# Ledger of designs, part 22: VH-VL binders against q96cp6r367to538

Target 1, 172 residues: q96cp6r367to538
Amino acid sequence: SGRLLINSVFHVGAERLQQMLFSDSPFLQGFLQQCKFTDVTLSPWSGDSKCHQRRVLTYTIPISNPLGPKSASVVETQTLFRRGPQAGGCVVDSEVLTQGIPYQDYFYTAHRYCILGLARNKARLRVSSEIRYRKQPWSLVKSLIEKNSWSGIEDYFHHLERELAKAEKLSL
Short names: E, the ipSAE of ESMFold2; O, the ipSAE of OpenDDE; V2, 0.75 times the mean of E and O plus 0.25 times the DockQ between their complexes.

## First folded at step 8 (VH-VL)

Design u3 (framework fv_ixekizumab)
Fold by ESMFold2-Fast, scan of step 8:
Parts: C-alpha cells; structure tokens; sequence
Structure u3 (fold): chain C 172 residues (1-172), chain A 118 residues (1-118), chain B 112 residues (1-112)
C-alpha cells in the first residue's frame, strides 16, 4: 500500500548522495530552509552496529490552513541500513509523527529511501511512502487524512527531486 | 541474529547447471545484501556476486559473467545462485553470506557442496 | 582487480604465544568516505568462515580482545596476543573497497 514517489538516477555517487540526504549537509540545510522548516534539531546517528543506526530529527513545519493552526511540530525517527561502497548506498526508514494537526492521534507517515550505487558518480534514489493508522478512522475522516497527507508528501518529494537535479547540475 | 540455511549437496555432470538456495530468517529481508562465495576443496575463498533484494539488482565477478545468475524471492526470503555450463573446476562448497551494505560478511550459511563429475 | 597477498601462508604457534599475520593489497583500500574496507575472517576446520575484524581494526561482536587489527593504505596486520587452541584454522583478509571483492590466499594457524 505504499506509493512510489522518486525512482530516479542522479550523477552523484551513492556515498555522496547519502551524505547529502542523511547528514547535517549544506544540501539538507538549504532544502529544509526552502521548505520553511524551523527549529530544526538533528541527533547524531547511533546504534549497536554501523550497519543499523538510528537518529531523531525534530522541527516545525508550516501548514496552509486558513481556519486553523499555521504550524505543527514534527518528530521524525530515521533508521539506517548501510551498503558497501562499490555497489554503494543505504536504506533509510523514516517515521514522521506530527503534532498540532487535526486527527494527529490517528496516523503517522512512513518513508523508505533506497540508494543504490550504479557507478562511481552515479546512483539511483527510490523513495516510497505510506500512511499508517494507530486508530481506524471512519470514511470521511480517512478521506481527509489521505487527501491532505498525500498532497503534502507528494509536494515534499517532488521538491526534493528537483533540488537534487539542480545540485547535480551545479556539481559540473 | 540473521540465520542462513542453504539447500543440500548436489552432484552434476559437466555442461549442466545447478541452482543453490539460501533461505534467510531474522531481520528484514530487504534490509541487507546477499553474497555468494565459493571454495574449491583445499583452496581459498572466491567472491562470485551479490543480490540486493529491495532493488532486484545483482552484480557479478566478471570471471563468472554470463554463467552465474543470482536472484531473490522476497515472499519466501530466499536467494538463489544458478551456475550454468558446469566444469570439473566448479567443484566447490558454495556459501551465501549477508552484509548490511559495506561488505563485511557478518553471517554465513552452512555451505552447499556441488560436485561436478562425469 | 585488487590482489590481496598474505604472509606467512602457514604459522605454527605454542599455546599462549603471540601470532601475527600480514595482508598486503595491490592498491590502497582507502575509500573516498575516509574508511578502509579491509576485513579479517577465520575459518575453523569443517566450518563456514566467521567475521573477526571489520574495517581494519574493529572487533566483531563476540570476538575476544586478544584479536586486534591494524594498518592503513596497502599494509595490514592481524595480531593474536595469546594464541589458544580454539584459534586453529585458516585466516583470510578481504577487501570490499571495489568489485570484485577479493580475498587473500589464507594463512593456516596450527598449534605446536
């Protein structure tokens, strides 16, 4: 039941792409600023093995709601499974919990990022997402959750894909 | 905590093919890569290739390119290595091994002996 | 292909004495991320190989502290401070810096 949001090849090596997306990189800082995220904090990666690590991000997002709150607080937990340098890449699972939105106790969103190295300076990024329910909403509430969540998710990853393509061009 | 269980020994004739299975349990099958390594009797270790199940992508040692095919079935958490056009020099124990992406083979299967004889 | 060369090919040690095994690569194993992808495995008689040391110097889970790895670039060493009977087997170095992954030819450790 997940949706595929990105499945693209970039002329950036898998290691570099991982650093851009999953460290406190200039790329990530700039991207989050473009998204108007504020109060951003990133915990360090930690875990009992280098192949299985976890970090927590917290930040404030703007919401386009004329009748309600203008911002919401997010806690995002990322789990990293890393790949070797020649094949290259990683899998990162994100769970995104948002506070300050209607029906916040009913659901959260999950994203899986997959990076596969294709050559020294070439990698594929695949991103899929799904909405996960903690409480089963009745049909009208579910329709509202689905409409608003997918709109936000699709906008975010479309914007990310465009910024990665731009960063690729600047690397020339 | 990953455990790998391989299929049983095979005796094959020259020119035939063999398909060895490696069933994984523990962890998420899509979160690691599965490598194949062989060892001829009394000899050292030789890397054959890898499959990354989440991408359905495989890479091979060029020495085996065209003869080896590595596949995975996520529904059964099983990886396969098929070697065709068998020669007597392909007599070896074939191992599967996992890594979480940097090539340190943290868990190994028990090995499958493939004997090629006329 | 990166060629991995181990010395010695065999080693006979009295229990409690130290052992040292060398591994040399035909080119640097340092990757652009600053890591060096050199690993050590032990294959005990009749068993599958098992990981001892990953990325030059890190002990894998459950590996005794008498095992240590060191080195950089093209020259690497595995040391056992006090050899015990259960250490008998063939030791292999391996590089995973680039495809194809390659192993050294192995060093057989025996007890006198």
Amino acid sequence: as target 1 above (172 residues)
Amino acid sequence: QVQLVQSGAEVKKPGSSVKVSCKASGGTFSSYAIHWVRQAPGQGLEWMGVIIPIFDEADYNQRFKGRVTITADESTSTAYMELSSLRSEDTAVYYCATDYLFGEFDYWGQGTLVTVSS
Amino acid sequence: DIVMTQTPLSLSVTPGQPASISCRSSQSLLYSDGETYLHWYLQKPGQSPQLLIYEVSNRFSGVPDRFSGSGSGTDFTLKISRVEAEDVGVYYCMQSTQYPYTFGQGTKLEIK
Scores: ipSAE 0.019, ipTM 0.582, lowest interface PAE 6.2, mean pLDDT 86

Design u4 (framework fv_ixekizumab)
Fold by ESMFold2-Fast, scan of step 8:
Structure u4 (fold): chain C 172 residues (1-172), chain A 118 residues (1-118), chain B 112 residues (1-112)
Amino acid sequence: as target 1 above (172 residues)
Amino acid sequence: QVQLVQSGAEVKKPGSSVKVSCKASGGTFSSYAIHWVRQAPGQGLEWMGVIIPIFDTADYNQRFKGRVTITADESTSTAYMELSSLRSEDTAVYYCARDYLFGEFDYWGQGTLVTVSS
Amino acid sequence: DIVMTQTPLSLSVTPGQPASISCRSSQSLLYSDGETYLHWYLQKPGQSPQLLIYEVSNRFSGVPDRFSGSGSGTDFTLKISRVEAEDVGVYYCMQSTQYPYTFGQGTKLEIK
């Protein structure tokens, strides 16, 4: 099932927050470096519609694993839905496929980012995530997948929220 | 592919309330907003308000002075518009429409006629 | 509230002739993001409104090339280069630059 990971107001306008998170921004580059992601490539946004744009990110993440490889490869596909005015914003859906982990063919993770403008320099960021299954895992395997995946997801978004709070303060 | 299907016509007495439903099919319900627009017989279109389901937040046209409430149930992909303290001038066709918060209403419901008569 | 004013309120056109509808807003519709949130809708008799043009000049999917929109700031125009029988209905402009969203009073297009 899904979990709410961020639901916070930042003193940053919706358009700027979108640029920080979903462009080739100094914020995004710094954040990914803090996460120790390597081999990062970001495709440009593309699409023929104002309704949505799509891009693909590839990167290598560190894995805490006492046995075997210490890293895994990720392909993340992001779809951006139109930005709106007046308490509007954007929605970005991410699908994250990880290779080099146990049971990788059973599941992938999905994130939804929603940015709502509240005022000229104030926006709410809501992030929710879920684990999606391609194959029906046994209860024990499902528990293992969920324990490890949620731990990683929670750490990532907790770190993101902290870095956004820092960036907000530096905007003074 | 995307459809918005509204509840059927209603006849109401002055002072009562009406609740109109709008069920969405096709597409992702939580990725868009649902607006409500009404049209009195022989008159133009009037925006009533909007709900953004993923945040459970709504904004209203203040003209209705607290008489309108818009809600959504994501589990059934259904939005609702309730209008209270009905008056004869509330007789209208009520439409739901979807949007990505730009005012670009790309799909509309078929409309629900609400008749308020004494 | 932003007031939207359409002219004319009605017009009758012989098939194949052009039609032009004006929409004027009481305030600029230019938003802080550089976009102008002015849209055109058509309501055919007995039907729900349908989107024709969004953000001044963009044709919605499936809308024929004979429809075009133009304008900036407070003055906007919808043009039909060659009116067809199926174009009969009421045309509305709408602004979504600020709440409440507001519509023009409508322009009824009829065939002579």
Scores: ipSAE 0.016, ipTM 0.568, lowest interface PAE 6.9, mean pLDDT 86

Design u5 (framework fv_ixekizumab)
Fold by ESMFold2-Fast, scan of step 8:
Structure u5 (fold): chain C 172 residues (1-172), chain A 118 residues (1-118), chain B 112 residues (1-112)
Amino acid sequence: as target 1 above (172 residues)
Amino acid sequence: QVQLVQSGAEVKKPGSSVKVSCKASGGTFSSYAIHWVRQAPGQGLEWMGVIIPIWDTADYNQRFKGRVTITADESTSTAYMELSSLRSEDTAVYYCATDYLFGEFDYWGQGTLVTVSS
Amino acid sequence: DIVMTQTPLSLSVTPGQPASISCRSSQSLLYSDGETYLHWYLQKPGQSPQLLIYEVSNRFSGVPDRFSGSGSGTDFTLKISRVEAEDVGVYYCMQSTQYPYTFGQGTKLEIK
């Protein structure tokens, strides 16, 4: 049911990689701007413990459907889990609800990010994604949802992986 | 919530090995780290090692390095601790425990008594 | 290895009276993320240990508010404001700042 999208090692420590991806970082701001996301708003992390934090991102994404709307609104909820200190790194689960696309009431997407520290300046990032259904679509509708959703998801994470590789090189 | 059920008590001879199982239910198995802790009769707690399935990694207390192996089978939601070259000093109750976050052992198995005698 | 030292090793308390247990570490338990990974467990007679307090001062689910934890760096305290019969057992502190994780030697709490 899910797909592995990123499984790569970067010459960036786990804590820095976490800051780049899960704070209001220059990296994240620049990346979202490159994706042409607009109206970006990030809530602060909040929760009942430092191990279980939640935040909400809202933003507008462009869509290339010539027969439909040119943009869609996204609400992304991220939950941060920090694993034991000797393991280093973190797990972030995200749920992405998109409005303004065909069949929006049928599904949402979920992503799991895993950061594992390997050395002081070296970490592995693993990202997997899943399409989750709220309503069971007909097979043709399901095929359309999956084709379009996976295309968007894969493009997003391939772009993210490339930008992380560039940022890595700049750190020397 | 998480429940851990361990295999039953064992009596072993010196020089043999023992493999204790710990079956987890509740939650997502890959979300937990599973630790092994032992307690000799009337003594305190001693950490043996951990397996973190989500990162496919295991680490051990150096005191047991070379004798202990911790493994996990995600398909059965079961972790295992194997201790080899058993000595009478290895007589203890062996516990598995989950760590969801930072080494706080939030749920514990019932314990498995391993007796090593000739 | 980080050595954890508990005092006292045993104490007897009249029901309703307070109890205090100290835990000292041979090195600071402050991790580079700004957190201190010191936890307290209770092992009741014949039972598995159970988590009471995690990361110095946070009560685990279902733990009554008569239990509290405090401290920083190398010096930590577990307090029970009014001891009840069900609190009998051995209390352990543990650090998870670095491998190997290490426990204190335990403090046995008995009712007079």
Scores: ipSAE 0.014, ipTM 0.571, lowest interface PAE 7.5, mean pLDDT 86

Design u6 (framework fv_ixekizumab)
Fold by ESMFold2-Fast, scan of step 8:
Structure u6 (fold): chain C 172 residues (1-172), chain A 118 residues (1-118), chain B 112 residues (1-112)
Amino acid sequence: as target 1 above (172 residues)
Amino acid sequence: QVQLVQSGAEVKKPGSSVKVSCKASGGTFSDYAIHWVRQAPGQGLEWMGVIIPIFDEADYNQRFKGRVTITADESTSTAYMELSSLRSEDTAVYYCATDWLFGEFDYWGQGTLVTVSS
Amino acid sequence: DIVMTQTPLSLSVTPGQPASISCRSSQSLLYSDGETYLHWYLQKPGQSPQLLIYEVSNRFSGVPDRFSGSGSGTDFTLKISRVEAEDVGVYYCMQSTQYPYTFGQGTKLEIK
């Protein structure tokens, strides 16, 4: 079911870390370009409450495939929940639907980002992910989905953690 | 919706300790911070402390200095509040309550009456 | 600690009449994120407290539109436009801007 991908402290305040990850920031734009994502579109955050907001991201990801599509389209919906002031930070739930891959109707991926403020210039980022099934695949298909999905998820978040560490050093 | 079910009423002697449980269901246990609030008979509400299970972090109201410990067991979705060195003034109904880390207490347990008497 | 003071400590109203409860904090509840962490709870006789209003003016799920909250900084008000028998209980304001979280002393609402 779920896996912990990031659980690290950064010398960046919670509000700044939130801006880096969940606004149309130079950091986010640079990171997505590094990942070779194209056709990136970020909607504004919107909602009837400041503490419960939603946005939609759309983008194209490259696929390593000897035959067939070389890219897939992604629709990612993010829901933001603000955290209390002593805890600081926020929780962001992300649902990622991919089109143009085998068995796309069977599953989607979900990520939870938790930012906790520890001091004015220090925050913890925790990221967990899971694969959610819309219908149950048989064992061979499930193995394929899980192998490919976890490989992609782990690579993405390891890369993100590395880039956050670099950004931290440049701002100190 | 989140439901919180607390352990039953207890009668304790002065100087002893009490440990009250709060079992959560509905939603992911790690999504919520769990707070403890008490109410002496005929009195108002007093915040005791909080546990944030996702970070394994707890904070306490200093009025309970060294006497209160709040813990959580994610495998059973249960939070605990232990109060030691009990005094007669600790006689109260003890509530657990959740927030989504926004600081508002959206769901409350039914309360546990703790009576401290000789 | 932030001290929360409610006025009045008790009030008695005829059904259908409005009621107003004030809450004052010893310092501003505005947090650095631009939000004000003041909440209102109702405790009916023999029941657990229940959330009515969060972050000054937002009604919690299922709370009737008869209830409204307003205010800023250190001065906050809870209004009930038309009091009903089921509204009897003790009303508490609470701040969660900083630890320790603190409650007002409570306002008891009774029906005449």
Scores: ipSAE 0.018, ipTM 0.577, lowest interface PAE 6.4, mean pLDDT 86

Design u7 (framework fv_ixekizumab)
Fold by ESMFold2-Fast, scan of step 8:
Structure u7 (fold): chain C 172 residues (1-172), chain A 118 residues (1-118), chain B 112 residues (1-112)
Amino acid sequence: as target 1 above (172 residues)
Amino acid sequence: QVQLVQSGAEVKKPGSSVKVSCKASGGTFSSYEIHWVRQAPGQGLEWMGGIIPIFDTADYNQRFKGRVTITADESTSTAYMELSSLRSEDTAVYYCATDYLFGEFDYWGQGTLVTVSS
Amino acid sequence: DIVMTQTPLSLSVTPGQPASISCRSSQSLLYSDGETYLHWYLQKPGQSPQLLIYEVSNRFSGVPDRFSGSGSGTDFTLKISRVEAEDVGVYYCMQSTQYPYTFGQGTKLEIK
């Protein structure tokens, strides 16, 4: 289910790519600032093994709604999985709960990031997303939720992919 | 340099299922993304789905709904495509291929003919 | 789904003459990273498809320089500068900019 948003190879090793995306890296800090996210907090990763880790992010996002609130608050929970402690890559599942938007109690968004190492300095990143419903909306409400949510999701990941491409050039 | 070898031709009855294998050699199996593409007699190519073997991550063309399942076994360097609830329209040659970069199917198996008839 | 349309559906060429195949997509294949994920495949009679050109204009390893790809947005072209007997087969364009991956209907190239 869902939609494929990123499926690209970068000339960056899997460990470095994971660090850029899933630590408090200069890359992540710069990217979120470009997105105009504010009040950003990142919890430490925690878990019993390197194969199962969890963290929580909180932040404020701007919203492109001329007739409503100009910002919304987000709680994002990330869970990291590996096939083994030395596996070249990982899967990160992200659940994004947004407050301050219409129909906020009906849905949340989920993203799966998959990093696969192809060579020492080369990795593939795949990102898939879906909208998950807590309450079944009427057909018209569902259409509005999906139109607005996919627009935001696509913009976010297209911007991320572009910034990752720029960052890989700097390592040459 | 990668080589893909698929299982042999099969004849199936409507309503049954078929499981086609694709064994990889040359290079690290876990580094591949394995995709499946089918071709009905005299028709064009149709993408079915793909899998990243080191993760439990498979993506499917929604037109096959819940009928297609793609899996991988790293211990034997083999990917599988199972198609259930077979219909005569599923008669086709099924190909596996490696995906290097976002749809660049650089190496292909020899194909497996699946015939669905009563 | 993105629809890929090829023209012509069939083409007969005298050996040594050029050939040109067109591919049109129902929407732009330009991705946000600045790349265009349009690829060309050749299926020779009785064989599996093989990759010829990736990302519009890049020749795959071992593909002769008489093959070239060009285009942008929604309109793409595959050209063979001098057709040889080994080029007979069905040519397919394919997009991977968006799920599901989709192929054109194919163009059959025959020798006269």
Scores: ipSAE 0.005, ipTM 0.473, lowest interface PAE 11.8, mean pLDDT 85

Design u8 (framework fv_ixekizumab)
Fold by ESMFold2-Fast, scan of step 8:
Structure u8 (fold): chain C 172 residues (1-172), chain A 118 residues (1-118), chain B 112 residues (1-112)
Amino acid sequence: as target 1 above (172 residues)
Amino acid sequence: QVQLVQSGAEVKKPGSSVKVSCKASGGTFSSYAIHWVRQAPGQGLEWMGVIIPLFDTADYNQRFKGRVTITADESTSTAYMELSSLRSEDTAVYYCARDYEWGDFDYWGQGTLVTVSS
Amino acid sequence: DIVMTQTPLSLSVTPGQPASISCRSSQSLLYSDGETYLHWYLQKPGQSPQLLIYEVSNRFSGVPDRFSGSGSGTDFTLKISRVEAEDVGVYYCMQSTQYPYTFGQGTKLEIK
């Protein structure tokens, strides 16, 4: 039920790639600005273990709603799992709750980011996404949710992949 | 609570292969590494290799010269260790262990005795 | 490969007395992230190994406070302040700073 959205190698080390994507980095700040996200707040990472950390992001996203509000509010919870010391790497699970969209109580979206170090300045990023249901939608409603959600998810991660490729050129 | 349950004891002929399973329950299977460690009778512990299902990657102790293959099936939360070209000195108890954080083997399977004899 | 050497290889202790086990590595276990990946395991007779201490000095959940770990670089120690009958078994140190992960040869602890 999930879709693979990014499965690419970048000439950036795993720790640097993690820093770019999962800290308050210039890369992340610039990317979210390009997406026209506003009211962005990032909590610090916290947890009982250095390898299992959690943080919460809140932000406002633009939506293409022809007859309603032009923005929606998002609460995104990220859980970080770190790999081992050899190659470096991590997994980040993201749960995205959006308010201000039709049928918001029926579903949320989940993303898994997997970073694997391949060499000192080379890492693979794999991103997969899933739509998760809190209640079973009617068939027409489910089609609407999936069409709109996948469109947004695919646009977001295609944009992310392109920006990472551009940032990679500056590292070389 | 997390448990690792391994397949039962096996008796094998030299030159054959053995495939031991390790079924995990509780938690998110794919988010943890599963290691394989063996112990010959009266001997110490020897690390064989690891699979990290989430990263679709496995790494091995080269002392096994490519004879060991570790795989995982996330749909059944089961990891497997296959050792081929068996020799009498491969007689050992084989353990799977979950890696919580970077070598912290927090849960171990009960062990599988593999006896290699002609 | 990093070689792990334990001393002593065996010891007999009267209940209530302290015990100390040393572990030395052929190379520093300090990783580039500032952490030291040295762990202690206990294998009781007929049982699977169990984690006692992780990353030099952290007691795993459920491990009694009479167990403590210390050390840095290449020289590490596991101490039991008051040995009890249930502590009988073989103690292993292990490094996970680099592949392959390697264990010490083990220290057998017996009750007199």
Scores: ipSAE 0.047, ipTM 0.626, lowest interface PAE 5.6, mean pLDDT 88

## First folded at step 9 (VH-VL)

Design q17 (framework fv_narsoplimab; at its last look DockQ between E and O 0.41; V2 from the best seeds 0.00; counts 0 for: pae E 18.3 > 2)
Fold by ESMFold2, look of step 9:
Structure q17 (fold): chain C 172 residues (1-172), chain A 122 residues (1-122), chain B 106 residues (1-106)
Amino acid sequence: as target 1 above (172 residues)
Amino acid sequence: QVTLKESGPVLVKPTETLTLTCTVSGFSLSNAYMGVSWIRQPPGKALEWLAWIFSNDYKSYRTSLKSRLTISKDTSKNQVVLTMTNMDPVDTATYYCARIDYYDSLGYLDYWGQGTLVTVSS
Amino acid sequence: QPVLTQPPSLSVSPGQTASITCSGEKLGDKYAYWYQQKPGQSPVLVMYQDSKRPSGIPERFSGSNSGNTATLTISGTQAMDEADYYCQAWDSSTVVFGGGTKLTVL
């Protein structure tokens, strides 16, 4: 099963929060730069309707790996779901594939962002994550994958939560 | 070049404790993706896994022999030590150490020592 | 405890194909590894991750693993291939070997 990383209310409306996280916004650009992600590309959102769209992000992340490369390439596919075109909120499912790390063919990480509008200037963000295995690793390998992955996931989303809180204060 | 070499006594009396040392070269026991395993083979019989140890001191033992086995390492000497208590003539075997290569795949024994025959007198 | 079952022996004529099987419950959900051991020598890895061949192992060695069975296949078998062959898999934190197959080349 997964872990809940963010469950917080922000004084930003649901549409604005969605644009901060899921468009090519100054907030997103700044956040990824703080994480030291490089070579960042974002495809446009595409799909048949506003209720179901997809985009792809690619970027390079720093890694601590004494046996190999010091960075890794990432492809993140995001799928947006909404119940209707005027719905107050959305769900974004993210699948993150990392290349250039040990056991890269065994797993990927998945994240679900849930934005729920509470008022015109108020929304809840919930983020949960899980590690999905494509091949069954033995116990030692699984422990290493989970230790490293959860450390990175927790740092990323706790940092995101802090930056959203800062952005909320600056806009007030 | 990766090499492993087993050393220890060639003859052991029943009930004595066997201590075997595996000296490795061409890689470091501090390498997070490499481990060392002990395997034995009684004359004319199949391979039998005994124990392994990794750089983080995580270790595992064959369940049927766990009460008799202890594995440890000295990273500064590039050595792995196996101790097996209460030896019996059925424990007569060639004892191998082998490297577990974890980095590219789910663990395989890519380099083996030449083995050392340990005879337990009858 | 998991058991990897191999036929104890297999005989083949030179030039023929030898297929050595290794059976275990849901073995195809795990990687299989194969070792060759000639008399008086240490085992040598000849196949890893089901079907990958280490450097220096001839292309006539191939492998597969699905369902409950992994197979090491030697095409064009030669006299030098006469050896004991062991399959290996991991069961959680333990290592499991098959009982070995003695390949004879008549």
Scores: ipSAE 0.000, ipTM 0.470, lowest interface PAE 18.3, mean pLDDT 86
Fold by OpenDDE, look of step 9:
Formats: structure tokens, sequence, C-alpha cells
Structure q17 (fold): chain C 172 residues (1-172), chain A 122 residues (1-122), chain B 106 residues (1-106)
């Protein structure tokens, strides 16, 4: 029941694209600022191996829903699966927990980033998202959760896609 | 402080209609995440949910009693009213109104009235 | 109408642990709520969303929910904990209560 939100090729190498999205890069910093995220913290990548690592992001997001808080705290956990040197690219699974919003304990959002190297300076980015439920709400509540969540998720990744497109032009 | 208070007749004859009023204070019935529920409890028996109403005027009823129940609210008076038609001695019970907070969950009943004993007898 | 099943009664000695169960179809997929009712009093919320304690509820109260069973656990049970306990869950737009458990502290 997930949605494919990004499926685009960028004229940026896979490693560079990974660095842009999953390091404390100027691109990411700028992007999050554009999203009006505040109090952003990024932990270092850590793990048992170089090919499997985990990091935690915390930030505050603005909420546009008139019914509820104007902002929410977010904890995002990212798990990185690096591809071998020859293959290029990576997979990043993201779990996003939002606190301070209605029905916060019923669900969280999950995202999968797939970076595939196509050439030295060319990579494909695929991003899929889903809403995962810890508990099953009744249909009306579920509809509300879905409506509010997808609105935010789609806007975020559409914005990301646009900014990546801008960035690749600057790198050329 | 949040308070709820049930009011209405304590004695009803069979086939008559019961009208109960829940007067609330400490919160607004216009609050987007507040509602009121009616629950009854026959003497020595378990709690039985009857109906609830949310701030957006959404309503739900116990299926077995739906044809007999009507719940409404008057926000300006901070009152929720429950009517139950065709009362029978089996409907003798303590009737409670309780606040539903459904911001974080589907709704828990965090504040209850004292309850009012309604006896149905000829 | 969905049914939540509770044992009708449970007895414990002071200081012992009381475990009150509530069983229902796929209850673990829902949140369970618990209410305490003492004689002649209105019910009081003692547990919400399976394991969360409202303000003012002692830490000796805890809750869990998995599979088809929610459990209210009272550690170090005290005389004051003697009461009827009701579990509650939602079925679509309806509220469902269990049959209640009378907890006696011997």
Amino acid sequence: as target 1 above (172 residues)
Amino acid sequence: QVTLKESGPVLVKPTETLTLTCTVSGFSLSNAYMGVSWIRQPPGKALEWLAWIFSNDYKSYRTSLKSRLTISKDTSKNQVVLTMTNMDPVDTATYYCARIDYYDSLGYLDYWGQGTLVTVSS
Amino acid sequence: QPVLTQPPSLSVSPGQTASITCSGEKLGDKYAYWYQQKPGQSPVLVMYQDSKRPSGIPERFSGSNSGNTATLTISGTQAMDEADYYCQAWDSSTVVFGGGTKLTVL
C-alpha cells in the first residue's frame, strides 16, 4: 500500500547523490531549511559493518493542519545498506516517528530510498513511502491519518526532487 | 476543573421516554477533540455503552438500542442530551455521562459524572 | 456485537501481583483501556492505550496487550485496589466494555 514518490535519473554520480542526501551536506541542510525544519540534529552513521549503518535524525516540523499543534517533534531513524564498490549506490530505509500530533501512537511513516548508479555521473533515485500502523484505527480515523500524512509526505518528496534537479544543474 | 453532571428523572414508567441531560464544565463541547458518551450500569452488572457524540456532531449508538436512542448537544449550554424511548424495567440502571478525549487515541473516558439512577417501574 | 471477556473475579493477598485479563478477537491490534470502579463510585480511567497511566495512577499499575489479550497488572496490590475493573476497546465507531472483574484483596 505504499506510494512511489520519486523515480528519476539525475546527472550526479551515485556516491555524490548519496552524500548529498545522507550526510550532513550543504544540500541537505539547505533543503531542510527550505522545508522550515528546525532544531535539526544528525547523529553519525554507526553500525557493525561499513555496509550496514544506522543514524538518527531529530527535527521539528511545521504542521499546517488547523486542528492541532502548529509544530511537531520528529525522530527519524535511517538504516543504510551500501552496495558494493562495483555496483554503486545504496538503499536507505527511513522510519519517521512524529510526536505531538493526533493519533501519533497509531502510526508512523516509512520511506525507502534506492540509489542506483547508472554511469559515473548518472544515478537513479527511487523513493517509496508507506504509512505503517501500530494499531488499527477505525475507518474514519484512518482516513484522517492517511489524508494528513500523504499530503505532507508528497509535498516533501516532490520538493526534494525539484531541489535535486536544481542541484544537478549546478554541478554540470 | 472538568466536571460532568447527569440530570433527569429518577423514576420512569414503562413505555415512557427517558430524557437525560449531561451538563459539562471545564471544557467546551466545541473542542475539536472532545466528545461525550453515555454509559449505563444496571445494579450489580457491567458497564454498557449507549452512545457518544463528538464536537463535530458525529454520533454513534449501541446497535441493539439504536432505534430507541437519540443523542444531541447544545454547545451554548454545555449540555448533551440523551433520549431513550419505550423504557422497560430492564432499562433500570445508573446512567453516566463521560468525556471522551480522542486526540491521542480513538477516545478514552477520562472524566465521569456521578451517575444518576433511573428506575423504570409502574 | 464484539465481546470482551474478563474473568468475573480474582482474589489476591496484599503485596501480591494481580493480573486481570481481557480477551477479544484481534484485541492486540487495538488499544485497550481500563477502568477502576469502587463500590458506589463512578469508574476511573486507570490505563489507556494498553500501557499508559493517567496522571495520578500509581506506578504499580501497568498494562500490556498482545494477540487477543490485554492485561492489567497490579504489582504490590493494596487493599485500596479492591474494586471492579473493566476493560474497554473500540469496534469501529462503537465502544465495547468487558464484563468486568471483581478484584478482592484478601
Scores: ipSAE 0.229, ipTM 0.752, lowest interface PAE 1.9, mean pLDDT 92
ESMFold2 (binder alone), look of step 9: mean pLDDT 91; pTM 0.937

